# Designs tried in a protein design chat: VHH binders against Homocysteine S-methyltransferase 2 (SAM4). Part 21

Target 1, 325 residues: Homocysteine S-methyltransferase 2 (SAM4), of Saccharomyces cerevisiae (q08985)
Amino acid sequence: MARLPLKQFLADNPKKVLVLDGGQGTELENRGIKVANPVWSTIPFISESFWSDESSANRKIVKEMFNDFLNAGAEILMTTTYQTSYKSVSENTPIRTLSEYNNLLNRIVDFSRNCIGEDKYLIGCIGPWGAHICREFTGDYGAEPENIDFYQYFKPQLENFNKNDKLDLIGFETIPNIHELKAILSWDESILSRPFYIGLSVHEHGVLRDGTTMEEIAQVIKDLGDKINPNFSFLGINCVSFNQSPDILESLHQALPNMALLAYPNSGEVYDTEKKIWLPNSDKLNSWDTVVKQYISSGARIIGGCCRTSPKDIQEISAAVKKYT
Short names: E, the ipSAE of ESMFold2; O, the ipSAE of OpenDDE; V2, 0.75 times the mean of E and O plus 0.25 times the DockQ between their complexes.

## First folded at step 9 (VHH; framework vhh_lunsekimig_d3)

Design d1 (from c4 with Y32N; at its last look DockQ between E and O 0.10; V2 from the best seeds 0.00; counts 0 for: pae E 7.9 > 2, grease 27.1 > 24.2, placed apart)
Fold by OpenDDE, look of step 9:
Structure d1 (fold): chain B 325 residues (1-325), chain A 119 residues (1-119)
Amino acid sequence: as target 1 above (325 residues)
Amino acid sequence: EVQLVESGGGVVQPGGSLRLSCAASGSTFSENALYWYRQAAGIERELIATITSGGYTYYVDSVKGRFTISRDNSENTMYLQMNSLRAEDTGLYYCAARTYYWGDEYDYWGQGTLVTVSS
């Protein structure tokens, strides 16, 4: 069955909430792929053996990951390209030309599409500018963030994704800085020609990592008025604290009541730096059932998981979505 | 736990040069992003230079062209070559190492080394 365009599908089904996949990198790591590298979850795709050998262990692992999220109830899934900017790839891998880079992205998207099938939606995942300098969780882009050429950073990956009809949505994930947000929102339809969303990196105090409030963000969007890119489809939060995520999303909903939102928080686990292990968070306040219900009430149309979430978490999310929609 | 120790600070005349070092402990040095911060008297600490695990470097405008950040993974040491020093470069310089593990980041700090640029 041919899937409807995402925008049309959601318009035709106003109560539908799509279930997003979970922590892909987490699952790959759990399954034996070392994702702690400069290009993160892109790493299995850098090896030519991934493409030339159908019996490749990494190939099987990635395929199984997608399958497990599908079985868990995911309806929209991501490419593993969060840290797959041309800058990151060209500096940290044998891929050194734009042509080679484009070929890599095309292969990843094709592979991902084949894994999830034609009836599921696929997101082209793009990490923030700050990801390559490890600032996506601080929003500290230096003394003059307004002078950063964000477009040049995004351009290679964005141009590739714009041309790929196997993608249904482009995702700007974990945006931590207001200047970066403004830059993305300044791009017209000639630059951003496909539906896209922006995930905000928000800290526990309910503000963007750089200190910007949801009200300020809302004002930026409001000020654009009719100049806003018609492809701007969702705004939301990702890689955010599980406990605070419902209130944060609600604050965004209050500021922008007509905006379709999305949320995919972290699992809530706590990393022990001494033991180098993840521990359950004894301070976890909510269940997925409660959180999902709140997200839906706040206008979320896409709900999933981010860091440390598993297919099990997605199952719980899926069950909750079905319960409340 | 990562321990960081800065060295190389001192007094230098304007236009002079200094080279700071940051020795890091631990087996995961090569996987960590590293940073140089500085703090002038009465001023908040500021990030001035970054080097990622992949070797990408980033500088604030005030030090561009004058400062160079580098790392030697074999020695678990990061460097900051400071040329054409100015009075406004005076401050306590800190190195930091960041460990990122899916959704959380942890910063380790040294004790700092003092750089004084004066005539």
Scores: ipSAE 0.030, ipTM 0.346, lowest interface PAE 5.4, mean pLDDT 91
Fold by ESMFold2, look of step 9:
Structure d1 (fold): chain B 325 residues (1-325), chain A 119 residues (1-119)
Amino acid sequence: as target 1 above (325 residues)
Amino acid sequence: EVQLVESGGGVVQPGGSLRLSCAASGSTFSENALYWYRQAAGIERELIATITSGGYTYYVDSVKGRFTISRDNSENTMYLQMNSLRAEDTGLYYCAARTYYWGDEYDYWGQGTLVTVSS
């Protein structure tokens, strides 16, 4: 059961909301793959034994993660490529040349597609520029962020993903900085030739990590008007505080009522370093049922989870989507 | 990995002013969202002000217009300027930092500095 192009599918099914997978990095760590390094959850794919040894423990773990999210109800899933920029890979692994890098990306996408089958949608995941310097949750890009050549940074990964017909959507995740956002929005179809989305990294008080307001972001999009790349398919929020995420998404909806939206927040725990335990967020008043209902009311078309979100959380999201659509 | 030390508490008359300081050490100061909380006797700790790494400030209604949060990255210090103090502002004032490690949120706390507003 071959899938329709994503844009056509959503047009044909105007009330459909796709369930996205959850926190892949956290799940890999919980299943025994150490991911704390500069290339994050890419690390199992760097080892040639992952590809050449059919009995590889890491291969089994990654396949089981995809299967568990699928069984939980995921309908659109991500490649495990958040920190797989050419800069991060070439500086921190034995994979050094563009040819080696392109082969790595091709194999990751092929593997992911094989795990999820032909009837599910696959996102080519791209982390922000800030991820390579650990600034994606602060948005502090230094003294002259307007002078950063964001295109040069993204180019190798983006050119690979643009050509890969196993991907249905490119995702620019966790964007924390207005200058990076403006750069991505400035790229025309010659640069971004596939459907794509932008996920914003938003502080719990409703501003981008660098301090930019949602109203300012909406104004940037409105000012571009018909100059926006027609492949820009979704705007949204990811890796944000659970309890505040519905209000943040509603703010985007009010400012941009015709924009298709997406949301995938973190699970609602915060680590208390004095008590050395994960505690519920002190303001946690919402369940997945409640937040999913609110996301749908705000016009979300893709809903999932980010950090610490398990297949059980995706099962709850899937049930809520069925209930409210 | 982040150490926070508050100072500047004391006894002050209603209508008076105090400036609290929070000195931070450990991880990079400019990357942290920083917070002031207070705890009155018999009440759970409450957030009163936030300053993000990008400089956005947030205040709860009870202190808005009277308190000002600020930061000095060259001194790794956050401040709370408290003006027009009232008896109900009495309490133990904590600074806190929220850091992010691999997408996870971590809260760090100071030990608190006492503010008493009495005539």
Scores: ipSAE 0.012, ipTM 0.472, lowest interface PAE 7.9, mean pLDDT 86
ESMFold2 (binder alone), look of step 9: mean pLDDT 80; pTM 0.782

Design d2 (from c4 with Y32N R98E; at its last look DockQ between E and O 0.03; V2 from the best seeds 0.00; counts 0 for: pae E 10.6 > 2, unsure alone 64.3 < 65, grease 27.5 > 24.2, placed apart)
Fold by OpenDDE, look of step 9:
Structure d2 (fold): chain B 325 residues (1-325), chain A 119 residues (1-119)
Amino acid sequence: as target 1 above (325 residues)
Amino acid sequence: EVQLVESGGGVVQPGGSLRLSCAASGSTFSENALYWYRQAAGIERELIATITSGGYTYYVDSVKGRFTISRDNSENTMYLQMNSLRAEDTGLYYCAAETYYWGDEYDYWGQGTLVTVSS
């Protein structure tokens, strides 16, 4: 049975909460793909052998990753295109033309759709401008962030995704800077013609990485009024601290009570910048059950996992969603 | 800084077995890919076995079927079970841990443990 358009589905099912997949990059890495590169999880798709050889190890790994998240209960999944901007791809891979780039994106989306099936929803994943310069977690875009041409950065990937009917949602993930947020929100339907969401990169103090408060963000949205893009479907948080994520999401809910929200936090591990390793978080305060319950109460319609989360985490999320919806 | 310490090396006859250990201090291996390397006299260090954070294993052809890499995350220790040892397996064996930060790769190495296969 063909899936309903996402917006219609959620309207027809007002209590439905969709389960999102988890840390794709984490799983790929766990399974032997070196994702620590300039194009991150795009790397397996850069090789022609991925497409020409059915026995490709990387092909199997990516398929199995999707399958495991599906089996865990994911109902909406992402393309592995967080760092697949034209700028990043053209600068770091043999793909250097728009034609080749578009072909790559089309192949990735097609492959992803085939992996998850026609009954599941697919997100076209787009990382922030800051991901290109590794500043999505600092929000530091320099002295003149207002002069950055964000549209030019996003344009190639966005134009491609806008035309692809296999995508149900476009995701602007891990936005760390208010100027970038404003830019995205300024685009009308001629630029952004598909349903989309914005995930905010928020640090443990409950503000955007650049220091912007949730209230300020809410005010930006409120000020747009009827000029807001009708395709703006969700606002939320991703790649955020597990412990602080419920309060942060609630703060957004309080400021924007009619906005559908989404949340996919990190698993709770802490990166030690000195040791250059991930460490268990001994201060993990909550379970997925507790956190999911809180997200739902805060108006979340999509819940999943981000960095360091696994199919097991998604299974727990799925169970909690079923319990509370 | 992660410190790695290899142990278990020694002298063994052809056809014999050894089990190497690599212990990490100060942190866990749970999220890192781990590697065994070896270096024979006069030859460059070569990768011989890999175990990912997820437990997937890879081997070079010369050790397939004879060597088994494993890890115990609770003990922060990696192992290399070496069976059916051959003279050509003689060398200094190193364990390594790979970490990533913002796209940069960092490798940590042990001091090595000597394996000598001789009649």
Scores: ipSAE 0.011, ipTM 0.267, lowest interface PAE 8.4, mean pLDDT 91
Fold by ESMFold2, look of step 9:
Structure d2 (fold): chain B 325 residues (1-325), chain A 119 residues (1-119)
Amino acid sequence: as target 1 above (325 residues)
Amino acid sequence: EVQLVESGGGVVQPGGSLRLSCAASGSTFSENALYWYRQAAGIERELIATITSGGYTYYVDSVKGRFTISRDNSENTMYLQMNSLRAEDTGLYYCAAETYYWGDEYDYWGQGTLVTVSS
């Protein structure tokens, strides 16, 4: 009982902004775990040796990642489950049955909770349907996206996370497609019984990856009105271009001024495709100090980093949050 | 820069088969998700198949069971095996690569190879 329920804590502390962790996938890759695979950053948890061998190198790496984000100032952290849908796991790993899958998820959540302790908040992270086809940055879900059974895709993971009291929030992150957004928003408390958020994958020009405008998204939410699941706690943006992210978040704030928001952009580095390295961007217009200030003014309640953001980036975010709240 | 060049298009009768190739130059092939798109006359490009760097595949319903995407990282080449071709499969076929499977916002496109399915 070391922490209040998240919704109560934020209601009791209306100016509080929680610092989220950073880019787990890229951070694990920087530490030597090959994450380019069908389950992305979940790959170290697939092997039984991770769980049974206290000397596992991967176990040490993941534990140290969580510790480094905590020491950097993270107050809310994610399970390492971006591409851990039942479809992704059962089709691409030796974990095949629902029973085995539930055991995997339980172990990941338990491990994450043990790493962060009882006084920090834990998000059950769920990546978009598009992640399993690598289309989260285009939003192109094929010929008939309105006919995709998103509930069936998410159901095993949702049923597990709904029951797990070690989680404080469910996060649908990197959502790039209006039909997936509408599906999630259509789910009532029988489907989504825990607080949840939706993080949008937004093109640098300010539209959802599939081309839907922020105004259209706001209108979808307004049209649902009081039919929206009362557990829907935050809307936001993630895996978005660093420099454009403050304007994108402000556009959501203008369209939905009463909505609690969140933001966790990619780092502002540029990729050198020939050297396969990330380089400093001397042309970048913003620092973490400036973007965090802008996010807070736009009503953000959770701020962190996505792709390529390290504990050092989270330290800068934490310092800026302290400065402006 | 990454350059993508499609080949293997041609004229084929309904029910026939065709194998498309996409050769990549540059160092991004093995680390990227790769895609096949097609564009019929007067219609916008549509995604038809994807293959991730880890080998996971996805197909739209209209081609599932008939088309197979594959990759050969040692040759920097992606393939699309197209079986049981239909007139509706006629179009310009593009390969595309997403630079960085996750966390990258850039796509590269080939110039396309024409597939014509007709008697």
Scores: ipSAE 0.005, ipTM 0.348, lowest interface PAE 10.6, mean pLDDT 85
ESMFold2 (binder alone), look of step 9: mean pLDDT 77; pTM 0.769

Design d3 (from c4 with Y32N T52R; at its last look DockQ between E and O 0.05; V2 from the best seeds 0.00; counts 0 for: pae O 6.7 > 2, grease 24.7 > 24.2, placed apart)
Fold by OpenDDE, look of step 9:
Structure d3 (fold): chain B 325 residues (1-325), chain A 119 residues (1-119)
Amino acid sequence: as target 1 above (325 residues)
Amino acid sequence: EVQLVESGGGVVQPGGSLRLSCAASGSTFSENALYWYRQAAGIERELIATIRSGGYTYYVDSVKGRFTISRDNSENTMYLQMNSLRAEDTGLYYCAARTYYWGDEYDYWGQGTLVTVSS
């Protein structure tokens, strides 16, 4: 049977929590694909050999990555299109027309759908404007962030994804700036015609990267009232510190108790910036079991992993979700 | 604390073989990309081999076919099998581990082990 629309599925199953995949870029890198490039994990799809040669090594790697997350228990997965804006692609690859760009996105989505099957949900992944300028973790958009035309940046990818019925959800990931958030939330159904979520880029102090508090974010949403896009389905946090993520999500839950949330934090390791080394997490919140339990209590409906997370992490998440739902 | 410790260096004749080891502490060894570098006297440190968590390997041309990088995740140890050693292979050999944090790359290093190839 064909999968139910995501919104209907979640409505029909109010206790269901979907398991999201993990660090796709991490897995690709671990498997030999250099994702440290301007278009990041999109890079294998830029090569024509990926599409023309079924024996392509990169094709195999990407497929295996999806398979491993599926085997780990992922029920909703992402396209590898975080840094696949028209701006980034046209500036850094041989693809320079909208037609070529659309073809690329269509191919990626088709490939992704084929990898995960018809019974799993697929997210069209969109990175923030800040990702293009490498500021998704600082939120520093300059002196006049309010003058940035965010829509023009998102428009090509968004228009493509809106038309693609193989996608179940559009994900605005790692939004670090309140002006960008406001822009996205200002778009009506004519612009955002498919279910979508917003993942916030939040630093360890529990505020958006630009310094905006969760209360301020909540107020922005509350002020929209009935004008809010009905397709706005989830709010949450991604690429956030593992240790602080539960409290951060809870803060959102407290501010917006009726909002469905999502969380996919980074791995549990702690980076010592002074010593420039990774350390084991000695905190009691160093287990996925504990973190997932807390996410669920905070209204999370989608839980996964971000940077440095692996299929093993997703297995633990999946086990925890099953335990507490 | 994460620490890398190289061992296995020594003096060997041209055409000989050595096996270097790099023991790593920490919880994320299996997920880290690992590297062997070497530094000859008066020359800048150079990358010679890499191994990813998934087993992908890379070698610089000068060591291809002679050197083999491998890892044992159960022992948190990386190896460099060096065969057909040449005088130009003489130098301090360093192991490194790379991690990614918020899109940035970070490396930490061992203290190095000396390899001397001489007749």
Scores: ipSAE 0.022, ipTM 0.252, lowest interface PAE 6.7, mean pLDDT 91
Fold by ESMFold2, look of step 9:
Structure d3 (fold): chain B 325 residues (1-325), chain A 119 residues (1-119)
Amino acid sequence: as target 1 above (325 residues)
Amino acid sequence: EVQLVESGGGVVQPGGSLRLSCAASGSTFSENALYWYRQAAGIERELIATIRSGGYTYYVDSVKGRFTISRDNSENTMYLQMNSLRAEDTGLYYCAARTYYWGDEYDYWGQGTLVTVSS
């Protein structure tokens, strides 16, 4: 690899903040790929025509998306694997066997790495258990979430990603439930052998989607202390309210001042439920410049965008990072 | 504007069966994730079954093997087939639908249909 391991790079450059890409799923949908399905934004990779047809429109769209984020200033980017668990794929696509599934993941990672080159960092993106029932924004996993075998759900994807040297970081994003968080934090190096982060799905009132407070989360981490997997590299928030995200991240910083943080909020647009369209927020009081400045002050080391964030948003983030670092 | 209307509730004996229906109007039904919840007296509403647009299903342990969720996209209707009913299945049954509106989700709820299991 031409790049340093991510943790070493950030340790050697203590003021460096990496710019992450934006909302891949919504960006693909805006470019004509329908992503509202059980495998979300992985859908274009399911068809063999994506791989075999030199004229594939979907292949061109995905390549252009990666290139547009790179040109906007992204330095660390994600595989398009938010909803690519073995359960989601094998139950909802023609890809049924573990061997076929591993081939799919390998192809997606190879494709993503080829798009971004060897000098950029690549995250193996893993969505929460709740994503396969569309509950990652409520945290409502049913009456007995402790009975969910989170490891079994993640295991095939995680075992594949642990072995793939084209990835630099594994990201468990949009985690909305304390039991899922505790499960991930309980996994040692035999389960999670690569650097990883946990991104929290936080309600606008500053609690995890299931109602757990940021102080309760911080206490879980403090109580584990030196028992936590040393590969746990970042804690943060993603797919959260743009306007509330700086205060939420600061709350984590105050509770866990030595924790490296990350943040990638949704755009500040307002959804019109009647017309099913996104409108400009005329009452928006924050800009990317202001938000990024606050994230940096709260100790964020990776900053990007989540839902509805475009290459233009990433360009603004990149400019703000350069300005304040 | 999405509206959900449940039907099919009633009084049944233990061991009996009922089929609940949830008819939807307004939005693109076939693209929604759909849910059944139930609420017993003095207890908060609980999720019991889910069906995704692609047909994937999930059940909580207490109903698994006894209840079957299904959908008929041509009729814009979701069903819950409830077999081997027990007294603890008594409650108000709600259907819900969710559409992903990127960064926020909107649950749409029906008014509920009452199921009473009594000897």
Scores: ipSAE 0.138, ipTM 0.589, lowest interface PAE 5.2, mean pLDDT 87
ESMFold2 (binder alone), look of step 9: mean pLDDT 79; pTM 0.783

Design d4 (from c4 with Y32N T50S D61R; at its last look DockQ between E and O 0.01; V2 from the best seeds 0.00; counts 0 for: pae E 12.1 > 2, grease 26.9 > 24.2, placed apart)
Fold by OpenDDE, look of step 9:
Structure d4 (fold): chain B 325 residues (1-325), chain A 119 residues (1-119)
Amino acid sequence: as target 1 above (325 residues)
Amino acid sequence: EVQLVESGGGVVQPGGSLRLSCAASGSTFSENALYWYRQAAGIERELIASITSGGYTYYVRSVKGRFTISRDNSENTMYLQMNSLRAEDTGLYYCAARTYYWGDEYDYWGQGTLVTVSS
């Protein structure tokens, strides 16, 4: 059975919460793919051998990653294109033309769709402007962030995704700066013609990475009124502290009670700079069961995991979603 | 270029333990992701465990909880601790080091070490 359009599906099922996948980059890295590169998890797709050789180890790894998240209960999954802007790709790979770039994106989306099947939903993942300069966690876009041409940065990837009917949702992930948020929200249906969501990069103190409060963000949205893009489907938080994520999401819910929300926090692991490894966080306060329950109470319609989360985490999320919906 | 030499294989009874070693030479060992593969008779070579330069590990389901992959960058050596061995674990075990060029993967392989689990 062909999947219903996501908007229709969620309207027809008002209590339904979709389970999102987890840390794709983490899983790929664990499985031997060097994702620590300028194009991150896009790197296996840069190789022509990925496409020409069905026995490719990287091809198998990516496919297995999708399968493991599916088996864990994921119902909506992402393309591995967080750091796949034209700027990043053209500057750091042999792909130098827009045509080649479009071909790459088309292949990635096709491959992803084939991995997850026709019954699951697929997100076209887009990282923030600051991702290419590693500032998605600081929100520091310099002295003149208002002069940054965000549209030009997003345009190649966005135009491609807008045309791809294999995508159900476009995801602007880890937005750390209010100027970037305003830019995205200023685009009408001619620019953003597909359903999309915005994930906010939020500091542990409950503010956007650039210091902007959730109340201020809410006011920006409220001020748009009926001028808001009708395709704006979800607002939420991603790549955020596990411990603080429930309160942060609740703050958004309080400010925007009619907005459908999403949340996919980090696992809570801590990077040990001496050992150069990720370690479990002994300060983890809650279980997935507790956190998911809180997200649902705060109006979340999509729940998953971000950095350092695994299929096991998604299993726990899935179980909790089923329990509380 | 990396040269790899496996050791530690042998005959062991079911339920027993073995520790495999993979000694590397010739290039920057610490920067490479490392892998253990095995090949049983009549079966295609399969990945069983991996460890990245950052120490992240992966295990296939069949060995998870029984095998532990580790590395010592100071000694340019990777290890595979194998506990609770089963007959189905019998095979030639290979270590590999992976490098990348524009997304293409290049694996350097050892010659393998034989593990036989038999009563």
Scores: ipSAE 0.022, ipTM 0.373, lowest interface PAE 6.2, mean pLDDT 91
Fold by ESMFold2, look of step 9:
Structure d4 (fold): chain B 325 residues (1-325), chain A 119 residues (1-119)
Amino acid sequence: as target 1 above (325 residues)
Amino acid sequence: EVQLVESGGGVVQPGGSLRLSCAASGSTFSENALYWYRQAAGIERELIASITSGGYTYYVRSVKGRFTISRDNSENTMYLQMNSLRAEDTGLYYCAARTYYWGDEYDYWGQGTLVTVSS
C-alpha cells in the first residue's frame, strides 16, 4: 500500500493535480521560531537539542506544521531545506564538516518523512545560488554570471539528495537567473538522478527576475530537446505575485504546451509599511478558487503556496483542485 | 527603512513635458525594482511604468511611447520623462520600491507629486 513512484503515478493519472504544502518559513515564524538568519527556516534543526530532547518546543512546532498541512489536504510536501546549502550551513553554523552536513540532511529528511508518512510524496527542497547572497528576487548575479560554478555550490546537497530513497522529487526553487537555469538544465543523470523540477522567480510583468522572457526560457528548453535530463519533470513558478501568477503560468503553457507545470505563489497579502503589518488582498476577483482553476487550465500538475500561505490557504487550494479535476 | 521622495510635478499645457524624480534613501537602491503609479481623482492608484534592478522596463499601453522610465544607481534616483502630455495624464504620481527581506517582498511608497495637464 506504499505510494507509487511519482513518475508512474502521474502517468497513470493524467488529470491528477497534487496539492503541495504552503509557506513553511512564515508558518514557523508565526509559531515562534525566528527564521530571519543565514539558513532561513533550517534554523531549528541546527541545535542538537532538537534531536535529543523529545520535549523540544521547536520539534513540536515543526511536527505540528507538517500535520496541519497534511490535515489541510497536502499530498506532496517539502523538506525544510530552502537555504541549507553546504556553503550556507558551514559558514553560518557549528556544522562545518561534510560528514556533519550529510548527517544534518539525513536527519531532516528522516524527520520530514516520519511526519508525513509513507503514502505522501516528499520534495527535497533546494534554493537558488542567489539565496546565499540575497539575490533570488532580483536575479542580479553580477557582471559575469556565466562564470559562476553553480555545480560546486549545489554538489554536497545534490549528492546527498540523489541517494536518499525517502525523497520522491528534487525541487530547485525560486530560480531567478537564466545562467543558473541553463546550468541546472545542463546536468546529466550522474548529477541529477532523481525526478526534479525547476521553479522560476518571475517578476509580476512576466519576465524572469534578470529580465529573460518566458519565450526565451522556452526556446532554451526547445533547443536542448532530447539532450535534457529525462528526470526533468516539471517547470513552474513559485514565490511570485498571487494576482499575476495565472497569466505568467499561461504564458509558459503557450510557449511549452506539452510541459507539465507547477505553481505555488505568495498569498497576495500586501505589507503596510506604516502599520508594520500584512494586510489582506483587496482584489475580490482573485481567490484561490479562481487562481487554481486557471492553473489547472494552464496544465499545472502540482499546486500549492509559497510565502505567507497557511494551512487554511492549502485547504482552499485542495478544495479547488477537487472541484476542477 | 526605505524613504522615497518624488519631485518635478507641476502644471503643464497639453502636449508639454515634465520630468519626475524619485530619490531613495535608507536602502541598497540598486537591488530594488522601481515603479511609477498614477492616481486620478476618484480612481484607484494604477501602475504606469516599472524598471527592474537589471534595467528591464515596462509601460502600460496608455503611456508607452510617450513616457520613459530610467534609473541612476549612483544617485539613488529614478526618473519618469513624460512627453506629449494629455489631460488624462492629470493625477498624483507616486514612486514605489520593492525590497526583499529574507525571501519576502515589501513595497514602499512615496508621498506623491501632483501633475496637472490643463489649458
Scores: ipSAE 0.000, ipTM 0.275, lowest interface PAE 12.1, mean pLDDT 85
ESMFold2 (binder alone), look of step 9: mean pLDDT 80; pTM 0.795

